VH-VL binders against Toll/interleukin-1 receptor-like protein (TIR). Designs and how they scored, part 15

Target 1, 165 residues: Toll/interleukin-1 receptor-like protein (TIR), of Arabidopsis thaliana (Mouse-ear cress) (q9ssn3)
Amino acid sequence: TKYDVFLSFRGHDTRHNFISFLYKELVRRSIRTFKDDKELENGQRFSPELKSPIEVSRFAVVVVSENYAASSWCLDELVTIMDFEKKGSITVMPIFYGVEPNHVRWQTGVLAEQFKKHASREDPEKVLKWRQALTNFAQLSGDCSGDDDSKLVDKIANEISNKKT
Key: E = the ipSAE of ESMFold2; O = the ipSAE of OpenDDE; V2 = 0.75 times the mean of E and O plus 0.25 times the DockQ between their complexes.

## First folded at step 4 (VH-VL)

Design b38 (from fa10 with heavy chain Y100W; framework fv_fasinumab; at its last look DockQ between E and O 0.05; V2 from the best seeds 0.00; counts 0 for: pae E 14.8 > 2, off the site)
Fold by ESMFold2, look of step 5:
Structure b38 (fold): chain C 165 residues (1-165), chain A 118 residues (1-118), chain B 107 residues (1-107)
Amino acid sequence: as target 1 above (165 residues)
Amino acid sequence: QVQLVQSGAEVKKPGASVKVSCKVSGYTLTELSIHWVRQAPGKGLEWMGGFDPEDGETIYAQKFQGRVTMTEDTSTDTAYMELTSLRSEDTAVYYCATHWGDYYFDYWGQGTLVTVSS
Amino acid sequence: DIQMTQSPSSLSASAGDRVTITCRASQGISNYLGWYQQKPGKAPKRLIYAASSLQSGVPSRFSGSGSGTEFTLTISSLQPEDLASYYCQQYNSYPYTFGQGTKVEIK
């Protein structure tokens, strides 16, 4: 594999705090990490037609934060990640950052409003794929944020390091 | 569906100011990167500035620096562009739009005609 | 500033014709190039992003090619509804800039 970790995240929620710390720690441990918004040219989003980074990664660390599911970009990326997880091609590590796993699983709470907006602008089949990806994602074993982001970063990095060996 | 709805046409005298609104519906303003483009009658498109999602800051085209202010009110999901010291050359249709680096979103407001005369 | 120069400034072609519009950047912009269609009295609509990727819902007769400094929009079989002005736009560097436009008329 070319990468150990593919980081999926909502930059507006996490770029200048949790994701920055996680990325730096993974790099410090020599974990080859693809961070979507830093390893592509400016303005080029991950496209379903450009699946190479996800396909060549061993793990996908997916950080679902309050506004992750508000982003069509993030949801399309999650669908792709979960497709590879289903094939056994990638191991998904869910991180619930400031959100309840059950709200992600059933698209309730703040996600309910986000999905009302999606339903008003997208065809029903696409919205269904997004919902299914979130539901399947939330059924995987994962970690939740707590009072101390640095401990969560260390836990994630330790889990990846252990699974590499 | 996502819509960007702009305020109505305005007529101004030289030296005045104008503030154009852009209401976002069907999506959260803070998850969009709103940019402003103008088009003089019979002319092409000119970028004025907008929110840079990578830096979290508003960037203004140098041509308008000092005359333009772009703000957002997250409680009403409304973006604003204010242009001061208006000249006849500022007569144009002003558009709000989503950032061109967002390959999934291509939304534009309907345009706001600002006429500067006399 | 990066200047975007379109050619031609206007053209007139028959329905069914293959139409090409070129756009040249004054310096390299990689693939940070979009193509826009603007019908009279309407806001622009994006046809192509990242130089060659077709926006969802855009007819397949539209295609884009190029990278670096030279780019082409192609309409493989011109339709009556394609009467519009077409603009290229670079988003590689601030200030973002548009080409001067190409007005396409149907004979």
Scores: ipSAE 0.000, ipTM 0.475, lowest interface PAE 14.8, mean pLDDT 85
Fold by OpenDDE, look of step 5:
Structure b38 (fold): chain C 165 residues (1-165), chain A 118 residues (1-118), chain B 107 residues (1-107)
Amino acid sequence: as target 1 above (165 residues)
Amino acid sequence: QVQLVQSGAEVKKPGASVKVSCKVSGYTLTELSIHWVRQAPGKGLEWMGGFDPEDGETIYAQKFQGRVTMTEDTSTDTAYMELTSLRSEDTAVYYCATHWGDYYFDYWGQGTLVTVSS
Amino acid sequence: DIQMTQSPSSLSASAGDRVTITCRASQGISNYLGWYQQKPGKAPKRLIYAASSLQSGVPSRFSGSGSGTEFTLTISSLQPEDLASYYCQQYNSYPYTFGQGTKVEIK
């Protein structure tokens, strides 16, 4: 695989805080990490001729923050990740950052409002796929953010390091 | 996990009204879309109406419009379905149900038998 | 209104048999179809959503297929515990409508 880790996150939420720390630690440990540094969401992430970074990654660390599910970009990415996870080609590591896992699972709380908006704007079939991905995602063993992001970063990095070996 | 607990069985006379309650737990009522489905004895399922989160309003089946009222008390996390001008054909088990994803029902109450007899 | 025509109304089969239930929609509903199992005296339980997606925890012997107007629920190997009534439901548009149901009996 080309990458050890694929980072999925909502940039506006976590790019300059948790993700920056996580990325730094992963790189420090020589873990090949794909991180999209684009500030703007666009649908043309990948060249049609190139394999998706997701496809060539061993792990997908998905950080679901408050506004993760508000982004169609993030949700599309999650669907792709979960498709590969289903195929057994990638290991998904759920990180619930400031969001309740059950809210993600059932699309309640803040996600309920987000999906109301999606329902008004998007193809119902697409919305369904997003929901399915979130539901399946939230059923995976994951971690929740607490009082110390440093500990969470270390935990994630350690887990990846151990599995990489 | 979402749980829906409905009120007990009712026996009513024709022309009377019945109000069935559905208490939600595990999640708040504001987080859920409550629908009502009834089932006459030995018959199939019939959708009566429910809250549409997209439109932010309650939608009623045309068959029951003017005769059914669905309300919610968020302070008690309880949904209500009131059916007026009861007739014998209204004899059925009434279910409250909810969905978290698409508009298929994931969670059901235990049902409330409403018997309409003279 | 979208009418859901379910067939058969009832069937009796032996354990291990392959069982097929069909629902036809009066108009195209894409894949907005769910299947429910209702055991006697109990509330319905969702088995399938989006026409072919198996609900978590549902045995793999259950499967759904179809799109548009023709849908099928299949039990690959009928088990005694599968004795129940089964209903399809479209959620393509209001009012949501159910098939008339199929009562599955075990010989």
Scores: ipSAE 0.008, ipTM 0.560, lowest interface PAE 10.2, mean pLDDT 90
Fold by ESMFold2-Fast, scan of step 4:
Structure b38 (fold): chain C 165 residues (1-165), chain A 118 residues (1-118), chain B 107 residues (1-107)
Amino acid sequence: as target 1 above (165 residues)
Amino acid sequence: QVQLVQSGAEVKKPGASVKVSCKVSGYTLTELSIHWVRQAPGKGLEWMGGFDPEDGETIYAQKFQGRVTMTEDTSTDTAYMELTSLRSEDTAVYYCATHWGDYYFDYWGQGTLVTVSS
Amino acid sequence: DIQMTQSPSSLSASAGDRVTITCRASQGISNYLGWYQQKPGKAPKRLIYAASSLQSGVPSRFSGSGSGTEFTLTISSLQPEDLASYYCQQYNSYPYTFGQGTKVEIK
């Protein structure tokens, strides 16, 4: 595997706090971590000449925040991650950051408005795949953000360190 | 492709109970919110109850409270609606549906005719 | 319980006509309203959700509008296959309630 961890997140919601803490801690522990950055988020997708970073990662830490499902990029990424999880080739670690897991599972709350916009703009089969990926994701055992990001970061890093192959 | 397939028609006597099944295919039952709606012959639609995934609770219309029970068997992806103490007024087609709020999936079973007759 | 009242209870129109069905809620329901089509002998099919959002696969001649207590379903150019009963349904609060239905017949 080229990476131990793939970080999936919506940059606008989490980059300057939680993801920064998590990334620094993983790097400190010598865990090979791939994360989205500004250039990748601007529409650069996986090259046909290279295996996807998702495909060559052991773990995916997926941080679903209030605007994660507003991004077609994030939703396409989640579909790919959940396909690999289904095959047993990646271990998904769900993080619900400022959102209720049931809202993610059923695409309600803030996700209802986001999916109303997707349904008006996107192919119905594509929207169906996005909904399915969110539902499957939310059924996995995950962690919700609280008042202590550092404690959550340590929990994630410890689990990855202990199970790293 | 999501499909809901219901059990066949039933004829019951007043005072009996009926249990209608709704088999889910093409999707997992736990990923759906199943609601039950009935329709008396020549009449409109009447909501009986359903699972509210935000609260994690099954809600029943007050008219049926105490007579209706809605359950799920996740091992067979089958939902059930049991109605007790049947009366002639309960003669209707009973539908199961993935019918909850703004939820994307709104699929309906084919309906089960329950006739209550002496 | 929130009462839903539809008007008219029935209508007859010609192919190509614009048809309008109105639904009134006894109290405010924001945009938590759906419209259903039921053809003879079949289960209902959702046409509209969230008052104005077209369900996937439903022809664009169907549209919904309104908010609060007054809602409208419009069929811009009636087709023979549109012969059906139409129901509004609120899902703002429990119990969910349907209108009494509007039967659309084609001349």
Scores: ipSAE 0.000, ipTM 0.507, lowest interface PAE 15.1, mean pLDDT 84
ESMFold2 (binder alone), look of step 5: mean pLDDT 90; pTM 0.925

Design b40 (from fa10 with heavy chain H99S Y104W; framework fv_fasinumab)
Fold by ESMFold2-Fast, scan of step 4:
Structure b40 (fold): chain C 165 residues (1-165), chain A 118 residues (1-118), chain B 107 residues (1-107)
Amino acid sequence: as target 1 above (165 residues)
Amino acid sequence: QVQLVQSGAEVKKPGASVKVSCKVSGYTLTELSIHWVRQAPGKGLEWMGGFDPEDGETIYAQKFQGRVTMTEDTSTDTAYMELTSLRSEDTAVYYCATSYGDYWFDYWGQGTLVTVSS
Amino acid sequence: DIQMTQSPSSLSASAGDRVTITCRASQGISNYLGWYQQKPGKAPKRLIYAASSLQSGVPSRFSGSGSGTEFTLTISSLQPEDLASYYCQQYNSYPYTFGQGTKVEIK
């Protein structure tokens, strides 16, 4: 595998706090981490048909935050990650950051309005795949954010270090 | 495409039991909240019970408590609803559905007519 | 149990008419209400959930409004294929309960 960890996240929710701390800690431990920065609006859109950093990673840390499901980029990425998880080629580590796991699982709460918008704009089969990926993702054992981001960062880094070696 | 396909019509005598099946295709049963709703001829809809994914348990309407059992066979993606001690007023079309709260997933089986007569 | 009362029990209208159906809950249910359409001989189909959210694939002429105890389903321009019975359903508390239904017929 080329990378130990693939980080999937919604930038404006987490980039300048939790993700930066997590990334720095993983790098400090010599964990080869791909951080998917979706900052370039004029950049090439992710293509599920091409071999991606996801395919060549051993772990995927997926941080689902308030606006993760509002992003078609994030949802396409999650579908790809969950397809590889089903094949046994990647280990997914769910992180629920400021959201309830059941809201993610059933696309309720804040996700309900986000998916109403997706249903109006996107192909129904594509939307169904996004929903299936979120439901399968939320059924995996994961961690929820709390009052201490540094404690959660350490927990994630320790879990990866233990499984990597 | 997601489909719920139910078993065929049944005719039962009072006191008998009936077990209606609901086969899920195009999706996996473990990712759904299956509910059962019945409708007597010429009457409205009546909720019988269903799986509550929030609590992880099956809830039955009090009217049917003790007579109804809702089960799932994940190996065959089939849900079942068994109603015992049948009465003439149990004559109805029985539907399985994936409806749960604000969850967008809303698929219904075609219905199973159960006729209870002596 | 929460009782759902619909009005009217039946109505007849012409194509193009605006039709409104009302549903009242015996207790506050916030916005945990759906609207169902059932055509003769068919299974019900959900039109609205969360009181006002349109189900995917449902024509935009259908809309829902309300919160608490008073809710409405509106069909802005009635079409012949809208001949059906319509039911509200609360899912705020178990058991889930339906209104008694409204039959909509086209003149």
Scores: ipSAE 0.000, ipTM 0.488, lowest interface PAE 16.3, mean pLDDT 84

Design b41 (from fa10 with heavy chain T98R H99V D102E; framework fv_fasinumab)
Fold by ESMFold2-Fast, scan of step 4:
Structure b41 (fold): chain C 165 residues (1-165), chain A 118 residues (1-118), chain B 107 residues (1-107)
Amino acid sequence: as target 1 above (165 residues)
Amino acid sequence: QVQLVQSGAEVKKPGASVKVSCKVSGYTLTELSIHWVRQAPGKGLEWMGGFDPEDGETIYAQKFQGRVTMTEDTSTDTAYMELTSLRSEDTAVYYCARVYGEYYFDYWGQGTLVTVSS
Amino acid sequence: DIQMTQSPSSLSASAGDRVTITCRASQGISNYLGWYQQKPGKAPKRLIYAASSLQSGVPSRFSGSGSGTEFTLTISSLQPEDLASYYCQQYNSYPYTFGQGTKVEIK
């Protein structure tokens, strides 16, 4: 089965609050949603016989939080999502949760120290791809978190529902 | 499919060093990191340290800081934990466990018994 | 360091019984808690993550609940194969810490 929405997020920051609210609302509206809970079994995620959930999703809701860019897994996932966005096969909806979009775009603020650590441990070409993905991502029209998570959840769900129907 | 296979049991004298290996199959070490947990005979589990994917650095429990070094060789998909200046209190089964993004300890090695005695 | 305290330290129950183990954190850890089963002579096996999410391949008789500082592992119908020690673990902050363990024995 194909998904309407792929949710990309940093579990450490958001799985037990914003993402759970968003996922519940999307499911309530009968939006077929893949929540990429990175605690799922390896074998289920790396099956070569099944297409990536990203590849078979119409929308990707990417929630970039304080520690999203600290995770190499999240960054690799974002590279893949942005590659599909460039090909026109997925529509990306940026959500900036507790972070400044310009900090994401330019890898400044909290991302500067995170990328200094990545540069010390990872292949330079891989780090460059991560930076480019974040810059391209932050150039898309997106939404920022505020004082009321429920309003942001409703806004996202409404945008998806309107485009789905 | 995924397996973490550790090196065999070791017997060491006080003051020696031990280096335990953990070979990853089904995944590469470029895709995950390894943390180390030990268990003294008849006692509970004690976290020693590992690579923190959030901070991008190796973190050690304060108790082991200065005596432990954790490294990974991605070319052989093998993680290592080296503990120096061994004491009788270091007698324990040492486990490696997988951290993959936010997957915390979902797969474990079989354990390596390190015995420190004179 | 966050201290994890389990209750009881040991219990004895019959096959088919409902078994409950509790775990208390010395400070709030949200839902960043896992439960592990360790059978004699074996490595630990994760049963529960994120306080209430069942690990793939683990029997549905195991369940977890709680948030903040108080957590519970429940075995709805104890089986002989469940004879083991059970550990909770917080992964909210470093150093990661484990509870002291609860030994489950069959009567």
Scores: ipSAE 0.000, ipTM 0.489, lowest interface PAE 14.5, mean pLDDT 83

Design b44 (from fa10 with heavy chain H99V Y100F Y103W; framework fv_fasinumab)
Fold by ESMFold2-Fast, scan of step 4:
Order: structure tokens, then C-alpha cells, then sequence
Structure b44 (fold): chain C 165 residues (1-165), chain A 118 residues (1-118), chain B 107 residues (1-107)
């Protein structure tokens, strides 16, 4: 593996807070981390001949925030991550940041409006894949954001460090 | 391997429009986020706009909103930047570049000099 | 818009000197800052991204540091080929903004 951790997140929601703290802590611990900032990138950092960072990562920390499911790029990335999780090639660590896990699982709450827009604009089969990926993702054991981001960051980093042996 | 090749220098009269092209080779345009930056003679760099892959839309700096249009032709792997209602202060070298940010690849075109004079 | 201010606007130094350029953001930008080098008559070239990450192929004498609102580009041992203008650029939020530039001249 090239990376220990692949970070999936919506830059708009978490780039200047939680993800910055998490990335810095992982790097401080010498955990090889790929930070996929979809706002500033095309979703690929490497030559077309090289494997996706997702394929060469051991863990995926996926931070689903208020606007994660509004992004087709984030949803496509989640589909790919969950495909590899199903094959057992990556361990997914769900983080629900400011959203209710059940809203993610069933695409209700804030996601209901986002998926109305997707259903009106996108191919039905693609929307179904996005919904299924979110449902499968939310079924995994995960952590919710709370009053102290630093404690959550430490928890995530400790779990990754402990499992790397 | 990746190259951004821009169209040649242009001389325009005030009030005219200019359309600069940026041809991508060694990669596919759809896998890149193209931004446009200009530089007036002897001055610094100014970001004009670019494609935001997260939202799937093109964002323009407010200063250019209404005068600039950035488009892409995926069949020819060519990006375009059209600027209308040209004035003398639009005289500058215009660059196309890949997405700005933490992305590892940051490629720039050679630049296109646009001179607005009469 | 986030205003980027560089200091100094120009400097002259000798080969082997340590050169420091400062960049200040009008509001917090975390580590979403790049440094660019532009040699006379050429397109800009990125040296640093994420405030401190060295771009592949860039000599190790270049380094970046800082976070939040104050950032520094350091050239540990200035070389003749380093004659150029240097720009910081924030990519924290749209519109992206550049500093006004620092012209480095070699004696």
C-alpha cells in the first residue's frame, strides 16, 4: 500500500476545521495520509497509468457532513470506497459531522432535498448506486461529531495507529 | 507528459472580444480543472476564474463576472476563455493552469499576450 | 475577499545567502497556501503547496512554513538561477488571491 489513510470529505463543510485538525494529527504520527480535497482537485492526483489513491490505501476515513451528499464527486467517490470495503481491501471509518446517521442511511433530513435534485438531474441507476452506498456506509460502526473535535481526532488517530501493527 | 498549449498573441481594439484557447495533451481535459490567471505588463498575478470540480461548475472572480466566459470542448481537449468589451487595462499575458490547491499536478500554459490598443 | 500581503516587495542578495519572504492573509486560511516562482519571461512554477509541502522536482533549499495568517518562504542558500519574482497564493476560498509579489535580485 502507498497510503495508510484516504480522507474523503466535503471541503466546503470541513476543510477549515475538522479535516485540518485530523490531517495534521495523522501526519504528526507518521501516518501516510491522502487528503482528497474535491473543491480544489479533479478527484485524481496521479498519472492515468497509476492506481487510484483509494485502491492503494489501507483505511478510508469518510467524513459525511451537511453538504457531502450534495456533491456528485463525493458520492461517486463513496461508491468506489464502498465497493473496495465490500471486497475487504479497505477498512472504512465513518464520521458523521453535524448530521444524523439515520438521515444519511435513509437519505432523509437535509439529504432529502439533495436527492430530489439528484433524481431530477441524474440517471436513475446512478442515483440508486449513490443511495445504496450511503445506506451501506451508515450501517458500519461510526463516530459522530460532538462538543470537542480534538477528542474525536485523537480517537480516530489512535484507532488507525492501533490497527497498523 | 501533460502539456497546456495556448493560442498565439492577439492585438485587439477597445470594445472588441478575445477568445484564448488552451489545448491539453498527454491527459484528458475532463480529468483536469482548468483555471485562468492574467498578468499585466510589470504587474502581479490575478486569478480570473476556473472550474470547481466539487460543485461541477465554473466560478468567476466578481471583477470579471459578466465579461468573461470559460468553456471546454471535450472532443478536442481544449479549454477557452473569452473576454468581452476589452479596454486598455485588459492588456496582459493570459495563462491557463490546472486546478490550484493541494493537487500534486500544477501545469501552466506558456501564456497568451493580448494587447488592447488603438 | 482574502487580501494577501507580501514583504518585502523586493530584495537583493548574494549567492549563498539565506532569503526569507513573508506572506500575510487578512483572515485565517489554515494551510491552504502555495508559493510560486516566476522567472523573467516565463510562466509561474509552483514551489510549495499546503504551506510547507515541497513540489516534486523543486530543490530542497526551498521551504515553506506557517499556518493561519502568517507564512514564510525560505531559500536557505540562494543560487543565481533563483533570480525571479515570488508569489504566495491562497486557495482557502474563492476568489483565489495572490500576494503582490517579491522580486529577488542576485548580486
Amino acid sequence: as target 1 above (165 residues)
Amino acid sequence: QVQLVQSGAEVKKPGASVKVSCKVSGYTLTELSIHWVRQAPGKGLEWMGGFDPEDGETIYAQKFQGRVTMTEDTSTDTAYMELTSLRSEDTAVYYCATVFGDWYFDYWGQGTLVTVSS
Amino acid sequence: DIQMTQSPSSLSASAGDRVTITCRASQGISNYLGWYQQKPGKAPKRLIYAASSLQSGVPSRFSGSGSGTEFTLTISSLQPEDLASYYCQQYNSYPYTFGQGTKVEIK
Scores: ipSAE 0.000, ipTM 0.500, lowest interface PAE 14.2, mean pLDDT 82

Design b46 (from fa10 with heavy chain T98R H99G Y100W G101E; framework fv_fasinumab)
Fold by ESMFold2-Fast, scan of step 4:
Structure b46 (fold): chain C 165 residues (1-165), chain A 118 residues (1-118), chain B 107 residues (1-107)
Amino acid sequence: as target 1 above (165 residues)
Amino acid sequence: QVQLVQSGAEVKKPGASVKVSCKVSGYTLTELSIHWVRQAPGKGLEWMGGFDPEDGETIYAQKFQGRVTMTEDTSTDTAYMELTSLRSEDTAVYYCARGWEDYYFDYWGQGTLVTVSS
Amino acid sequence: DIQMTQSPSSLSASAGDRVTITCRASQGISNYLGWYQQKPGKAPKRLIYAASSLQSGVPSRFSGSGSGTEFTLTISSLQPEDLASYYCQQYNSYPYTFGQGTKVEIK
């Protein structure tokens, strides 16, 4: 099964607000969207023929929020997404939600404390890969959240719709 | 290298209070919070509460709200759990466990047996 | 509160066997689920986080799968040292809740 969009986000920060709004708008426009838990919540049987949702997606919309980089599985997912972006097989759309892009790029500000935790717990090579993925991600052209989430949702949906058709 | 070392066993009478400590090493309490989980003899695990960095405050399970206080002393890297108005059903092994988000409970203390009997 | 139900409550298997333990949440928890091993007389040890991510230092014979409400812990080739109780735990929302546990015995 092929998806138009893979949606990467930190559930704790955005699941019940921005991601909910974005997902509903994408679905309303008949954009096939993999929200990392929705299809699995339907109890779909695993098939050996199915490729990773990331591998079979045209776009990855990655929403980096305050606590995205606190999650090791979010960071591992970002590493995978950025590897496919480097190959040219996926188009990454960065969304900075309540965070400064330069703080993401350099792992400063709200990310500095999170990366101190990672450095104390994890293999240095693993931490380095996470840092590199965030830096590469933040170097891409992206959008920042502001006072009006609905305008940002519409902007994202319009860009995907226009490129899909 | 990461270790959580708890205080020793306690025997208390009903109505008393107990304060269990958890000293961390290999990281600091400012880096990752401590949660508390208890286990009654022969039974499963029960979450009591812990610090939520997102909210900036300690969250307690409703069952313990009003009887439990969880504090941290960053100068000594020691977390504390104080339970008041003890009842016989509070007899359990009390564990501290570190965690926040995907670090939830990746390291645990050895446990402190608290026995409440008359 | 989210209720976590494990099955079976106990199992006995031989060394080298593939064993599975299931965990069901009373509501959707995405992939915010961990699995813990508790050997007799010891504190629990985390095996799996985020439903399928293996904790550093845990043998690769342990694996987790699932999302939403249905989760599975698999031990691909049971070893004598795997004698323990196993617990699932959701950390999607407060209060955090554990399954009732599965006791694994080796014949």
Scores: ipSAE 0.000, ipTM 0.488, lowest interface PAE 14.5, mean pLDDT 83

